# VHH binders against q93235, part 18

Target 1, 248 residues: q93235
Amino acid sequence: IFMKTLDPKVPRFYGKGTIIGVNPGVGYQPWLKERPDSTLIKYNLRDQKSYKAYLEQMKTYLTKYDSNATETRECGAGDSNDDLEKNPDALPCRFDLSVFDKGCSEKSDFGYKSGKPCVIISLNRLIGWRPTDYQENSVPEEVKDRYKAGSIAINCRGATNVDQEHIGKVTYMPSNGIDGRYYPYVFTKGYQQPIAMVKFDTIPRNKLVIVECRAYALNIEHDISSRLGMVYFEVMVEDKPVEEKKEL
Key: E = the ipSAE of ESMFold2; O = the ipSAE of OpenDDE; V2 = 0.75 times the mean of E and O plus 0.25 times the DockQ between their complexes.

## First folded at step 9 (VHH; framework vhh_5c3l_4)

Design c40 (at its last look DockQ between E and O 0.53; V2 from the best seeds 0.00; counts 0 for: pae E 4.4 > 2, grease 24.9 > 24.2)
Fold by OpenDDE, look of step 9:
Structure c40 (fold): chain B 248 residues (1-248), chain A 123 residues (1-123)
Amino acid sequence: as target 1 above (248 residues)
Amino acid sequence: QVQLQESGGGLVQPGGSLRLSCAASGFTFSSHAMSWVRQAPGKGLEVVSDISSSGDSTTYADSVKGRFTISRDNAKNTLYLQMNSLKPEDTAVYYCATLETEYGSYWYSFDSRGPGTQVTVSS
């Protein structure tokens, strides 16, 4: 989807009745700075140059997690950033990127080389916001198998029926989505925004697939018109001979 | 480096008025949406008001609508919050905050804030 050549720093969507809103928006990476109007992830498996920019963008994005040990703390399963609201001296939880080591790390070229591209999913930073858990019996069916209380489940589907037929197997890292331990956001130095990755394991070659990713928590509204709680992007993995541009 | 410095806070009686200012530097102020947020004792951070980069759009929390006015002077790199008809429940540290967007996101995120200025409303 080509959007208006607007300043990439100006949001295109707004919350209901507010500038930033109270409902989370969903973002994704890689989004190339040189193509701010494009939501298309397109590359050729046979051409490393074609996906280099995506790799660089992913790497650059993830540098924000290179935190000084003095600015973050290690958090176990029972920990959270809850104390940040009350204690300005509290350190935010350190995000563990190792959760992406199974095919979505830099070592694996984020899956691009192997034709299984990974996409980062994130929520915009709302102060004081934290995910509200579903009751066990109220978990949406599409994420029921992966949902964990305390997390924000992610589900990606084809935007249309045709896209859904083409999208193939999708892996989520971690499976339960974005870890809620890292909420709430409270303007703390060293805060690390939690993310999840989606890996397209069997996406077809030489076909454009429109992808819709939704975030799931009880307090996340989904609205297609306002794009709340969801994000769209396109993926096209080509497998074609690289035409040697004869430099005339 | 983004620098924000709030001023204008103080002690005021109920029904009184204060005008907060936020001096901004280290970034293109005129290109950034801005926000006032506050934190009352024992409570979490609350968004008070937002303003677009141009100043043509403003939003307010329900609790302050009709009483508070957010404005900006882009030539002076300054954000303002006029607070009228102040109530005890408005007592808080008030922060000036920048709203940012990231490549790959169509949404604003809170990014940076100042050290804050104390507003105390008490008889």
Scores: ipSAE 0.735, ipTM 0.871, lowest interface PAE 0.6, mean pLDDT 91
Fold by ESMFold2, look of step 9:
Structure c40 (fold): chain B 248 residues (1-248), chain A 123 residues (1-123)
Amino acid sequence: as target 1 above (248 residues)
Amino acid sequence: QVQLQESGGGLVQPGGSLRLSCAASGFTFSSHAMSWVRQAPGKGLEVVSDISSSGDSTTYADSVKGRFTISRDNAKNTLYLQMNSLKPEDTAVYYCATLETEYGSYWYSFDSRGPGTQVTVSS
C-alpha cells in the first residue's frame, strides 16, 4: 500500500506526477440525515413507513437535475462538456434521468417497494480529472463485458465470501456505468454531475449484506485502507410481520 | 449561498510577486478546507494549493512548490496566496474554492468557487 493515512480535512495522495487529489473517491445515495454517520440501508418490505425516508432522500438528491433551458443544453452523440473549459458562454450537458425509468425512478419507489432497492453511485468532483480508457486487452475481468471506452464502469460485489453468496443479481444503469463526457468537473451554474445506479434485484430477505462497489477507469486506483476508488454500504431488506401496538 | 470573491491579480514581470486574497461569506469559513485553483487560457483547471480548515496543514502542486504560500485568517474569513518568483506559465485566472467531504466517501469534493482574478506574467 503506497498511501498510509489521510488528513480527513485535506486529501493527500502518494502518486507520480500527481496534482493534489487525482484519484476519485466513490460516493453513494441514499444517506439518511437522521443517521448522518451510518452507511446502513435497512427497511421492512411489509412496512411502508420503514423505507419512506430513503425515498425522500433519493427524491431530494435528484432535484438538482430539475434544470431549465437557461442552465443546461441537450447533448447528443458527439457532444460533450469539453467546450466549457474554453467557452464561458457554453451550457453544460443535461443529465437525463430517464435511463433509470426501468425500476429506479420515483414511479417505482426506486425499487424499495418491490424489495429491489436502487443505490446511486457517483464519483467525487475532482478538478482536472478525466477518465482514461483501458486498452481492450487490459480491461479488468469484473467489467470486461460491460465496459465502453469513454465511460467509468461500476462493479458491486459482496464484501466477504458470505456477502458474495447473498448479494444476488445486480443490474447496472447504465450497464457501462458513468458517462465520461461530463468530465472534467467544471465550476459553472447548472453543471450536472453524472451518476449511475445499481439495483439489487434478488437480495435476500432478513439478511445483512455488506456491499463493495468499485469504479473502473485506467486512472482510478483501488485501495481498501484509504477507500480509493470504492465505497462500502450495507443493505438489509426485512420481510417480517408488523407488530400491533393497540388493543382491539 | 456561499460567496467567494478573489482579488489581487494583475500584470507582473517574470520573477515578480503577487498576493491574492479571497473574501468569504455566506458560510462558516473556519469549518471548511479551502483551495486555490487556476485555469490557463485554453487549458483545463489545475489545483494549485489546499489548506485545512484550521490552517495547520497545507499541500502544493509540484509546479508551485517553494514559490507559492497558501494561508488563511479565520477571524477575517479570508484566504490568501502569496506568489513569488512568478513565471509566464503561472498566467491564469485564479479561483478560490471550498472543499467538502461527500457522505459515504473518504475524499474531499470541491463545493463552490468565486469568479476568479486574472494573473498575467509577461515581459
Scores: ipSAE 0.177, ipTM 0.536, lowest interface PAE 4.4, mean pLDDT 81
ESMFold2 (binder alone), look of step 9: mean pLDDT 79; pTM 0.796

Design c41 (at its last look DockQ between E and O 0.21; V2 from the best seeds 0.00; counts 0 for: pae E 5.0 > 2, unsure alone 63.3 < 65, placed apart)
Fold by OpenDDE, look of step 9:
Structure c41 (fold): chain B 248 residues (1-248), chain A 123 residues (1-123)
Amino acid sequence: as target 1 above (248 residues)
Amino acid sequence: QVQLQESGGGLVQPGGSLRLSCAASGFTFSTYAMSWVRQAPGKGLEVVSDISSSGDSTTYADSVKGRFTISRDNAKNTLYLQMNSLKPEDTAVYYCATTETEYGSYWYSFDSRGPGTQVTVSS
């Protein structure tokens, strides 16, 4: 499936055949196998069955972080995967999923049950790529309050003015975005792709919201036409009575 | 260490054919999906074709459908790209790359690639 025309108002699929260039693409989860052509996250708060597939997808996705202690190392503040480029025996940094414990973990059903759904944001892997930091005075205004050097800031907004009015409060985990310690990307066993989660805290019920999420680093370009540095998806949290399918 | 080495590129006339090979080592080749990507002058990387780890599934860019065939020999740790009916617009450096196998990614992730082989199609 190749990338279709880019209309934020229409569900679309980005995929095979995309020209990547030197800029990373932005992806999101959950993406359901049952709906490969849909970028819509839709479920009913009153129907657990309606969001079960999303939960399963999230769980499945996160299993890749079940690391063997022998394949990764603990990385503290100031550490990075820089050694991976120079030392083939170096172990990649272990990703800590605990950063998502405040409402975006499996224990909280990734916020779906409570009507505050979480979405995973990631960048595609480009060999040798690493984020370049903004200078302090050059940080884009929309992420200035959350930006931390060494990280890739994420900002999500409504795709249109109407969507922006509806999207409500958004929480980022971690607040600074994707942790840069896990860069550069190197093809090595045990490498763990860093991610961030976005939680929609006050998304309206029974309304479709088109969401645009952008990643921010100095070397990430944003282009709507090419979808560079950004991703679109739709969220609809329904709150409706579950129609009992009369089993004929 | 993961190593990929492309070969088989060259200069051909329009309508000609080339067969690219990619020798893989340093990893379990048979467990990875593989891709051919290309970069034309002044353009970004374009995915040309991909093949599943087992070789049972293949995908092609629209621009090369019907002309290019991707295949692999897991016993030989080799990836192939048969290119027929070549066009000037096919001129590029061609790379073999490991492909992300994770379902749900809208973007290709390339774990590794070779140094590339030049393909030039010119009259």
Scores: ipSAE 0.070, ipTM 0.546, lowest interface PAE 2.2, mean pLDDT 87
Fold by ESMFold2, look of step 9:
Structure c41 (fold): chain B 248 residues (1-248), chain A 123 residues (1-123)
Amino acid sequence: as target 1 above (248 residues)
Amino acid sequence: QVQLQESGGGLVQPGGSLRLSCAASGFTFSTYAMSWVRQAPGKGLEVVSDISSSGDSTTYADSVKGRFTISRDNAKNTLYLQMNSLKPEDTAVYYCATTETEYGSYWYSFDSRGPGTQVTVSS
């Protein structure tokens, strides 16, 4: 329920994903701070003004990835943030936004202009948490074709049967989800929280779609009542003539 | 700029008590949830307790429940941890930490900490 998000100034201790828990929560962007009790992403394709706030929120959120070379390091294959637990002077891995250049960047209006809106998916920072791999035969079917060991896969579906019929094609960026090299978080200065994006390629026009996105790693539990390992938001892409108000 | 400074650590006998303080400045303290976090020798970081921005809601790690009490004074911009019945296992560097609660999720993330204060519980 939307009311759970109305109090961002106090901690939320609703289960295993709390400050002392071992199970991350999932968040999304764009979330408009002007409407903190709403998870609705609604705009009209024919009215550029109707989605401008979402673009501004996405841009503002992503500015934290404008890295300074002295606060982060480049991480290659086999690298991770593991050294941070033993060495407070070690630099965290830099998160590279270029993976989003194919349709989920500012140059493409994050897909909003084309009716294929992008949504950022993130996990809250738990101290010392890192993903645990599924065994190959135990990978959930929803992510089996995209899962890579060492990563956190993302899957989005319609929340109800009708939403499942409407959600359409979803593109995941990166396809494998969130790379585990950015874990653990241990109060690291300059830490760049890793993210993924989901692009809704064929969302229907003029229909509300309730979306549930889940994060997948062996040590991410899904609990509907506490919303562990998942997030809900609604998408409404309209394609309507812009109403002109006439003076009577 | 967020500034956090822990104090009140020291050497204490098993069964003894210490009161840690954390002086905060450079931000609106009363709007942030706060936590005490510790790092024992050779171990990772452990969140031992947290407190809501108003002070009305607290949680504790199982290892410290009934022995530690977190509190805050928003008028003095100060966070406290009363540690009673101390055990050798409580030996650690203790940090106070802020969270950022504006992330648009059910959860918040730790953002800043102080330099820490050493607590040593030894015979």
Scores: ipSAE 0.152, ipTM 0.523, lowest interface PAE 5.0, mean pLDDT 82
ESMFold2 (binder alone), look of step 9: mean pLDDT 78; pTM 0.792

Design c42 (at its last look DockQ between E and O 0.57; V2 from the best seeds 0.00; counts 0 for: pae E 2.6 > 2, grease 24.8 > 24.2)
Fold by ESMFold2, look of step 9:
Structure c42 (fold): chain B 248 residues (1-248), chain A 123 residues (1-123)
Amino acid sequence: as target 1 above (248 residues)
Amino acid sequence: QVQLQESGGGLVQPGGSLRLSCAASGFTFSSHAMSWVRQAPGKGLEVVSDISSSGDSTTYADSVKGRFTISRDNAKNTLYLQMNSLKPEDTAVYYCATLETEYGSYWYTFDSRGPGTQVTVSS
């Protein structure tokens, strides 16, 4: 054991009963590579330099969706990646970023300059997994108004009672969450991992808000202790004067 | 760049044994968790077993517990699957696969697999 090397890719959470598990884990962006142990998104609205790194991380993450970056096909209503299990030469569905143009694109600095930061929500790649629909009468209350069969709904809340009072209005893009047409993943070349974004429209200034986001499908289990089906991060949007002066 | 090559498959009678190997190159093998995944004819992919980068943690599908043993030799960049008490339902193509952490998540995700090796259990 003494000669064992460090595992630089050891995740902090394991799936239920296995290392990878059968239940999707939830991830978020921006997560700064230079601060890998921190889940805090903190910046001063009056200081553009304070959020530049978050913008660069968002842009870098999204480059995999460039129209010329992968071999994909356009998928319409009723399409999915199901053909990939039977035909390995079939192309995966293309994920189009235009759904984020209403305030969560580069044109708006992903909401950072307006104090309405956007956060990407994603699910890890499990082989062959696809969302299972809730029955109409069993859709969880927090997503029932936005839930669409065939999709994975997203909901974000304050992690504690005080955070819930502070989190304010949250906009989900797409409102239904992640469309199921991008599933399953089966080691597909050119696969475009689907994502959603969450925009915090009225998050308070100068207050730390701990956010919990959950993904919703019948076959996504939620467990706070093991963080199944959910992710936590913190947001602090400051609005403070920037003091710059020289000693005379 | 990641290269995985399975070997050791073949035809074996029920109750027999096989040992699969997966030679890895083009990445730091000792830093990656690994998995064996199988696909029976006309069926979907099934995760058989996984192993941590150090080899200290292993898991198995219920269908193979007590019969299969995953192991690795990080000095030889090789993953193994010892398959005992084989049954006809174990007939499948067996793939060696890498796991990684997608940045922005605390979770393993599947990344790459080899071309597979055929295991046929038949009288």
Scores: ipSAE 0.416, ipTM 0.726, lowest interface PAE 2.6, mean pLDDT 85
Fold by OpenDDE, look of step 9:
Structure c42 (fold): chain B 248 residues (1-248), chain A 123 residues (1-123)
Amino acid sequence: as target 1 above (248 residues)
Amino acid sequence: QVQLQESGGGLVQPGGSLRLSCAASGFTFSSHAMSWVRQAPGKGLEVVSDISSSGDSTTYADSVKGRFTISRDNAKNTLYLQMNSLKPEDTAVYYCATLETEYGSYWYTFDSRGPGTQVTVSS
């Protein structure tokens, strides 16, 4: 339980010259309100009740994308939120949740029912921040196969060697990570924070896996001590008989 | 609804001083970290200074360290920025902004801002 030592209710000040800093933080969902001090995603495949709260949290989180067509615009390839900085009347790009339809949508119970849970990855909103692209020859090896200029690549690994052995196959949606079209962040009504999802396809049953997810752009620094550019959480998918608590 | 309104901006000569105020309403001011950000002509938004909810912690951009002081009065739901030794490069629209913790995140994020107040430093 790696992150249990940190009070999730008390954000840490980091970065040069500011509370929020200049390096983006990485967050994840689901994070249950009823367990604010826990970074553990634990449920039983045989018990629908055990993962219901996670589903509800995911659904609730995604409601922020229920945008009015008047507050956002459709953005195609090559579009960005660049105009938001210069034009206060510009509309932010609408985020398309359909990118998660292959196993990480509400229809699929975000993969929980099937034992392939999905986790949302996001960056905190830094004013004016946008990802800087790697040069082709400077893309980190761990994301080289999936990296696309204009995006923030995500890579999740086991936090320890043991965890890495257990984490299994991981799918990223979209494969390139967080779409950069939605940057920069600007204080504007209707802004939609871009996200990506990570799906654990072959995570073992009845084992705790500590997961480290990192975000990759040239201007994203990684520091384990400060947790810059990364996030930790634990996943445990149980497959056990549901003990009927005989309500005595 | 979160409402922020900046005031105190104006025209000042180099070396002069201004005190900006931000009136906050529609949320629990005392529970929120706050920030001053600015946007100079032709430039992007820049974080100037931050202050914790209690006021016990403050941070400053390097460009304003020693010259600017951020403070707050939680009883009055007001954020302040004392700006001394102003320079032409401080010319910008200054915004008051709320810092929020996104649920499920350990990180602060910028949430809301006011319409801004113009600060012009010119001889």
Scores: ipSAE 0.220, ipTM 0.635, lowest interface PAE 1.8, mean pLDDT 88
ESMFold2 (binder alone), look of step 9: mean pLDDT 79; pTM 0.799

Design c43 (at its last look DockQ between E and O 0.59; V2 from the best seeds 0.00; counts 0 for: pae E 3.4 > 2)
Fold by ESMFold2, look of step 9:
Order: C-alpha cells, then sequence, then structure tokens
Structure c43 (fold): chain B 248 residues (1-248), chain A 123 residues (1-123)
C-alpha cells in the first residue's frame, strides 16, 4: 500500500528549551497501534473487514468515558474544573458521549459504513493549561460562525488546494468544539479528557485526502513547522469490488 | 499498575541543596519522558522540569533554571532532581510525573504521578 503525507516525521516532545504545558498538541483517533508510524485512515466501503480495526480502536478509546457516579460530577453551563488544582476531594466534570449520537457513535459505526467517517479530535493533557477567549471580532475567520467564548473551536481543511477541493462537507460535534469546562487538567482519578468529533460527510471515493485540523483559542499557537495547535492525517475511502482483497 | 515513589525531601536552609529521587515500576521507564511538578501550599501545580525518554533533552521553568538539574538512570528506573541554591519560594510538595505520547498527537500528555515528597526551605 502507498501512503502519502506531506511531512511524516512527527515531533514527539514539545518543550525543547521550554516547559511542557506551554501550548497543547492536537491528537486524533482512530490511530492504529499496529501501524504506529502511519496517520492514514484507509478502508473499502465494500469490505466491512477493512474498517473493523478503526471501529475497535474508537470503541476502546471511548471506554474511558464509561460513567461512574463516584468519580465524576455533572457539570452545567458555567461550571468548570477550576477547583481541582487546589482541592483533592473535588470531582472532575463528567464528559457525556451522547453529544455524538447523531452520526458519530457506535450505533452508526462512527460513520464508517456510510462513507462518512468520524475522527476524534483532542488536546493533549497539560497541567494547568486552560483556553483563553478571543476578543470579540478577533475570532479567526475559519471558526467565526461556530466559535463560543469558553470553548476551543475546531476546524479541518484540506492540506493542499487539491485536498481542500476534495474534503467536502465537514460536520463538527459539538459545533463550537471542545468546552473549556473540562480544564484545567490535573492528576485526578476519574478525570475525563474532553473531545470533539469531526465527520467527513462528502469525502470522495478512491481518492486520498490529506486533512489538517486546528484547534482555536487565543493561547493556542499555530506553527506549521513544529505542528503546534494542529494535526495531520489522511483519509481514503475506497469503493472497490471485494474480490480485490489484500491478504495478510 | 504504574508505581512512582518520590523521596529525598526535607527541611533545608536557604542556599542549601537537596536531591530528589523517583523510583518507577509498572511500565517501561526508558520509553517515557518524565517530569517533576510541584505544588506550593494553596497554589496550583507548576511544572518544574521535563526530560526526554533517553535523557538527551531537558527543559526547565524559568524560576529554577540554573539551580535545578533533572536526570534519569534508565538502568535503575529512577528519575532525579538535583536542587541547588534553594529559596523559600521552592517550598512545595514535589511530584514525579510520567508522560506519554497521545495517540496521533505530536506532543506528550501528563499521565500519572506519585504521592509526592515535601521540600521545605526555611530558616
Amino acid sequence: as target 1 above (248 residues)
Amino acid sequence: QVQLQESGGGLVQPGGSLRLSCAASGFTFSSHAMSWVRQAPGKGLEVVSDISSSGDSTTYADSVKGRFTISRDNAKNTLYLQMNSLKPEDTAVYYCAKLETEYGSYWYSFDSRGPGTQVTVSS
């Protein structure tokens, strides 16, 4: 199989000359552990076995959100994890996966069987970091229509002009991105890392699309060379006769 | 599972030195970056220093740069923090923290920590 990436080398340590926690990294799922140097999400719509591993990776990743009333609390609008840094008895906010029930849950095979694959977007867990809001009218154009103060907006685009023409319709869940109530991260039992999902509704068949997703808050720096505030992955949804199977 | 145990804290005069140790077990120590974090009374956690899995790359908070040295011995599964020229503002509980690479992330995440060791700098 042929994999195409712009820059496959990924720095695995931020903070050369700085402290880890200055600027969060962006991660994605599904990422297959058996192919750790690959960021390619590739499957054939006509071969259910070809996307089984992605479904299992998504399910396994999401098990950390299994509800536990004794380790988390419910949080409403205006709540946050602010108390966690100073109070070891405080419970972190519970992250409810039901926000993904409209097309990015196990019920829909996370969109894979319909050719509309969902991808989880997350920020790495840094102690003490929390999002800072953009000033009104300073919100980047890419997320202006979906941005909400207190949140971290997500935007995904094609990495090149060709990829941008092919990426098609993208649905963000939640539309305003990752809610800041789950910050800051602390070493608390039961902490539930907040995530968002992106669904690629109209990605073309049999074409490789290189995707760049960025996280948006005033204190998230974007730098292409160091890949701060962004993540790259590739998507290829094939639609080929199953008799052309690959063998192990 | 993951076990991290800090030691070497204590009471010391300003200008003095201490060496903290962290014994690690329950994971492949040499494959993980490590960190020291501290918490002063009534304050949030502060990252003090990080070290790469091989020990080749280190970073330090501005408040400790030039005074503290992070190191590791991968053969003994032990992380160290040499603290020199200690100041009263260094008084804190010091935690050893395991880092991991997030799946699909370019950067490390904080994963787990030990119970901490108290460092008190006072006359």
Scores: ipSAE 0.319, ipTM 0.621, lowest interface PAE 3.4, mean pLDDT 82
Fold by OpenDDE, look of step 9:
Structure c43 (fold): chain B 248 residues (1-248), chain A 123 residues (1-123)
Amino acid sequence: as target 1 above (248 residues)
Amino acid sequence: QVQLQESGGGLVQPGGSLRLSCAASGFTFSSHAMSWVRQAPGKGLEVVSDISSSGDSTTYADSVKGRFTISRDNAKNTLYLQMNSLKPEDTAVYYCAKLETEYGSYWYSFDSRGPGTQVTVSS
């Protein structure tokens, strides 16, 4: 359990030189407002009530993508938000949530009911920032199989050796990570922050797993001490009988 | 609705000084970190300076360190940027920006900005 005692509205990490810094931070959802001091995603497969709050948080978070057709535009392959910097009248690209339909949508309870919970990964919004592509021969090994130029690859692993043994199969949606078409971030109405989801397909039951997720682009630095370019959270999927609180 | 309005910009000679102000409304000003950003002609947006919600922490871009001072008056919902020893390269539109954090993130994000105020440094 990391950073339990801090106000979630106060940044805990600072970039070099500025409060925000020049290196993106990584965030995740769900983070429950009612448990701001916890980075733990814990629920019981046998208790729907135990994961309801997570579902609601996910739903609430994703409402920001309910875009007015007048505030965003459809972007195909090859499109980007590049024009936003030069053209104040340009509309930002609309984010397509359908990329999460295979097990990480609301219809699937974001995988929680099935014991394959999904987690949203995002980068903080830095003005003018955009991912820089790796050269083909310089792509880090851990994301080499999934990396696509123009995207920010995501890789999640166990924080410790034990956690890595337990984390199991992880699926990324989309596989390439966060779509770079939605960069750069510009102060514009209707901007939609791109995200990716990570699905834990074979996470063990009744075990706490500490997860480290890293974002990969050439201009994203990773530093464990400052938590640059990465985020930690814990996942525990319980499979236990629901203790009937005897209403005394 | 979040509203930010910059003022205090203008034309100044090199070596001169300006003080920018930003009037904030529509949110709890005292609970939010704030930033000054600028955009020079033909260049991208640049962070100039940041200040914590309480004002106890400030940061500056290297290019303005020692010359610019960010401050705030939470009672007045106003952000300030004192700019001294101005240089031609400081010519830009300056924006007041609201920073925000989201649950699940330990990092600030830029959330909103004002329409900006023009600062021109020229002999």
Scores: ipSAE 0.629, ipTM 0.820, lowest interface PAE 0.7, mean pLDDT 90
ESMFold2 (binder alone), look of step 9: mean pLDDT 81; pTM 0.816

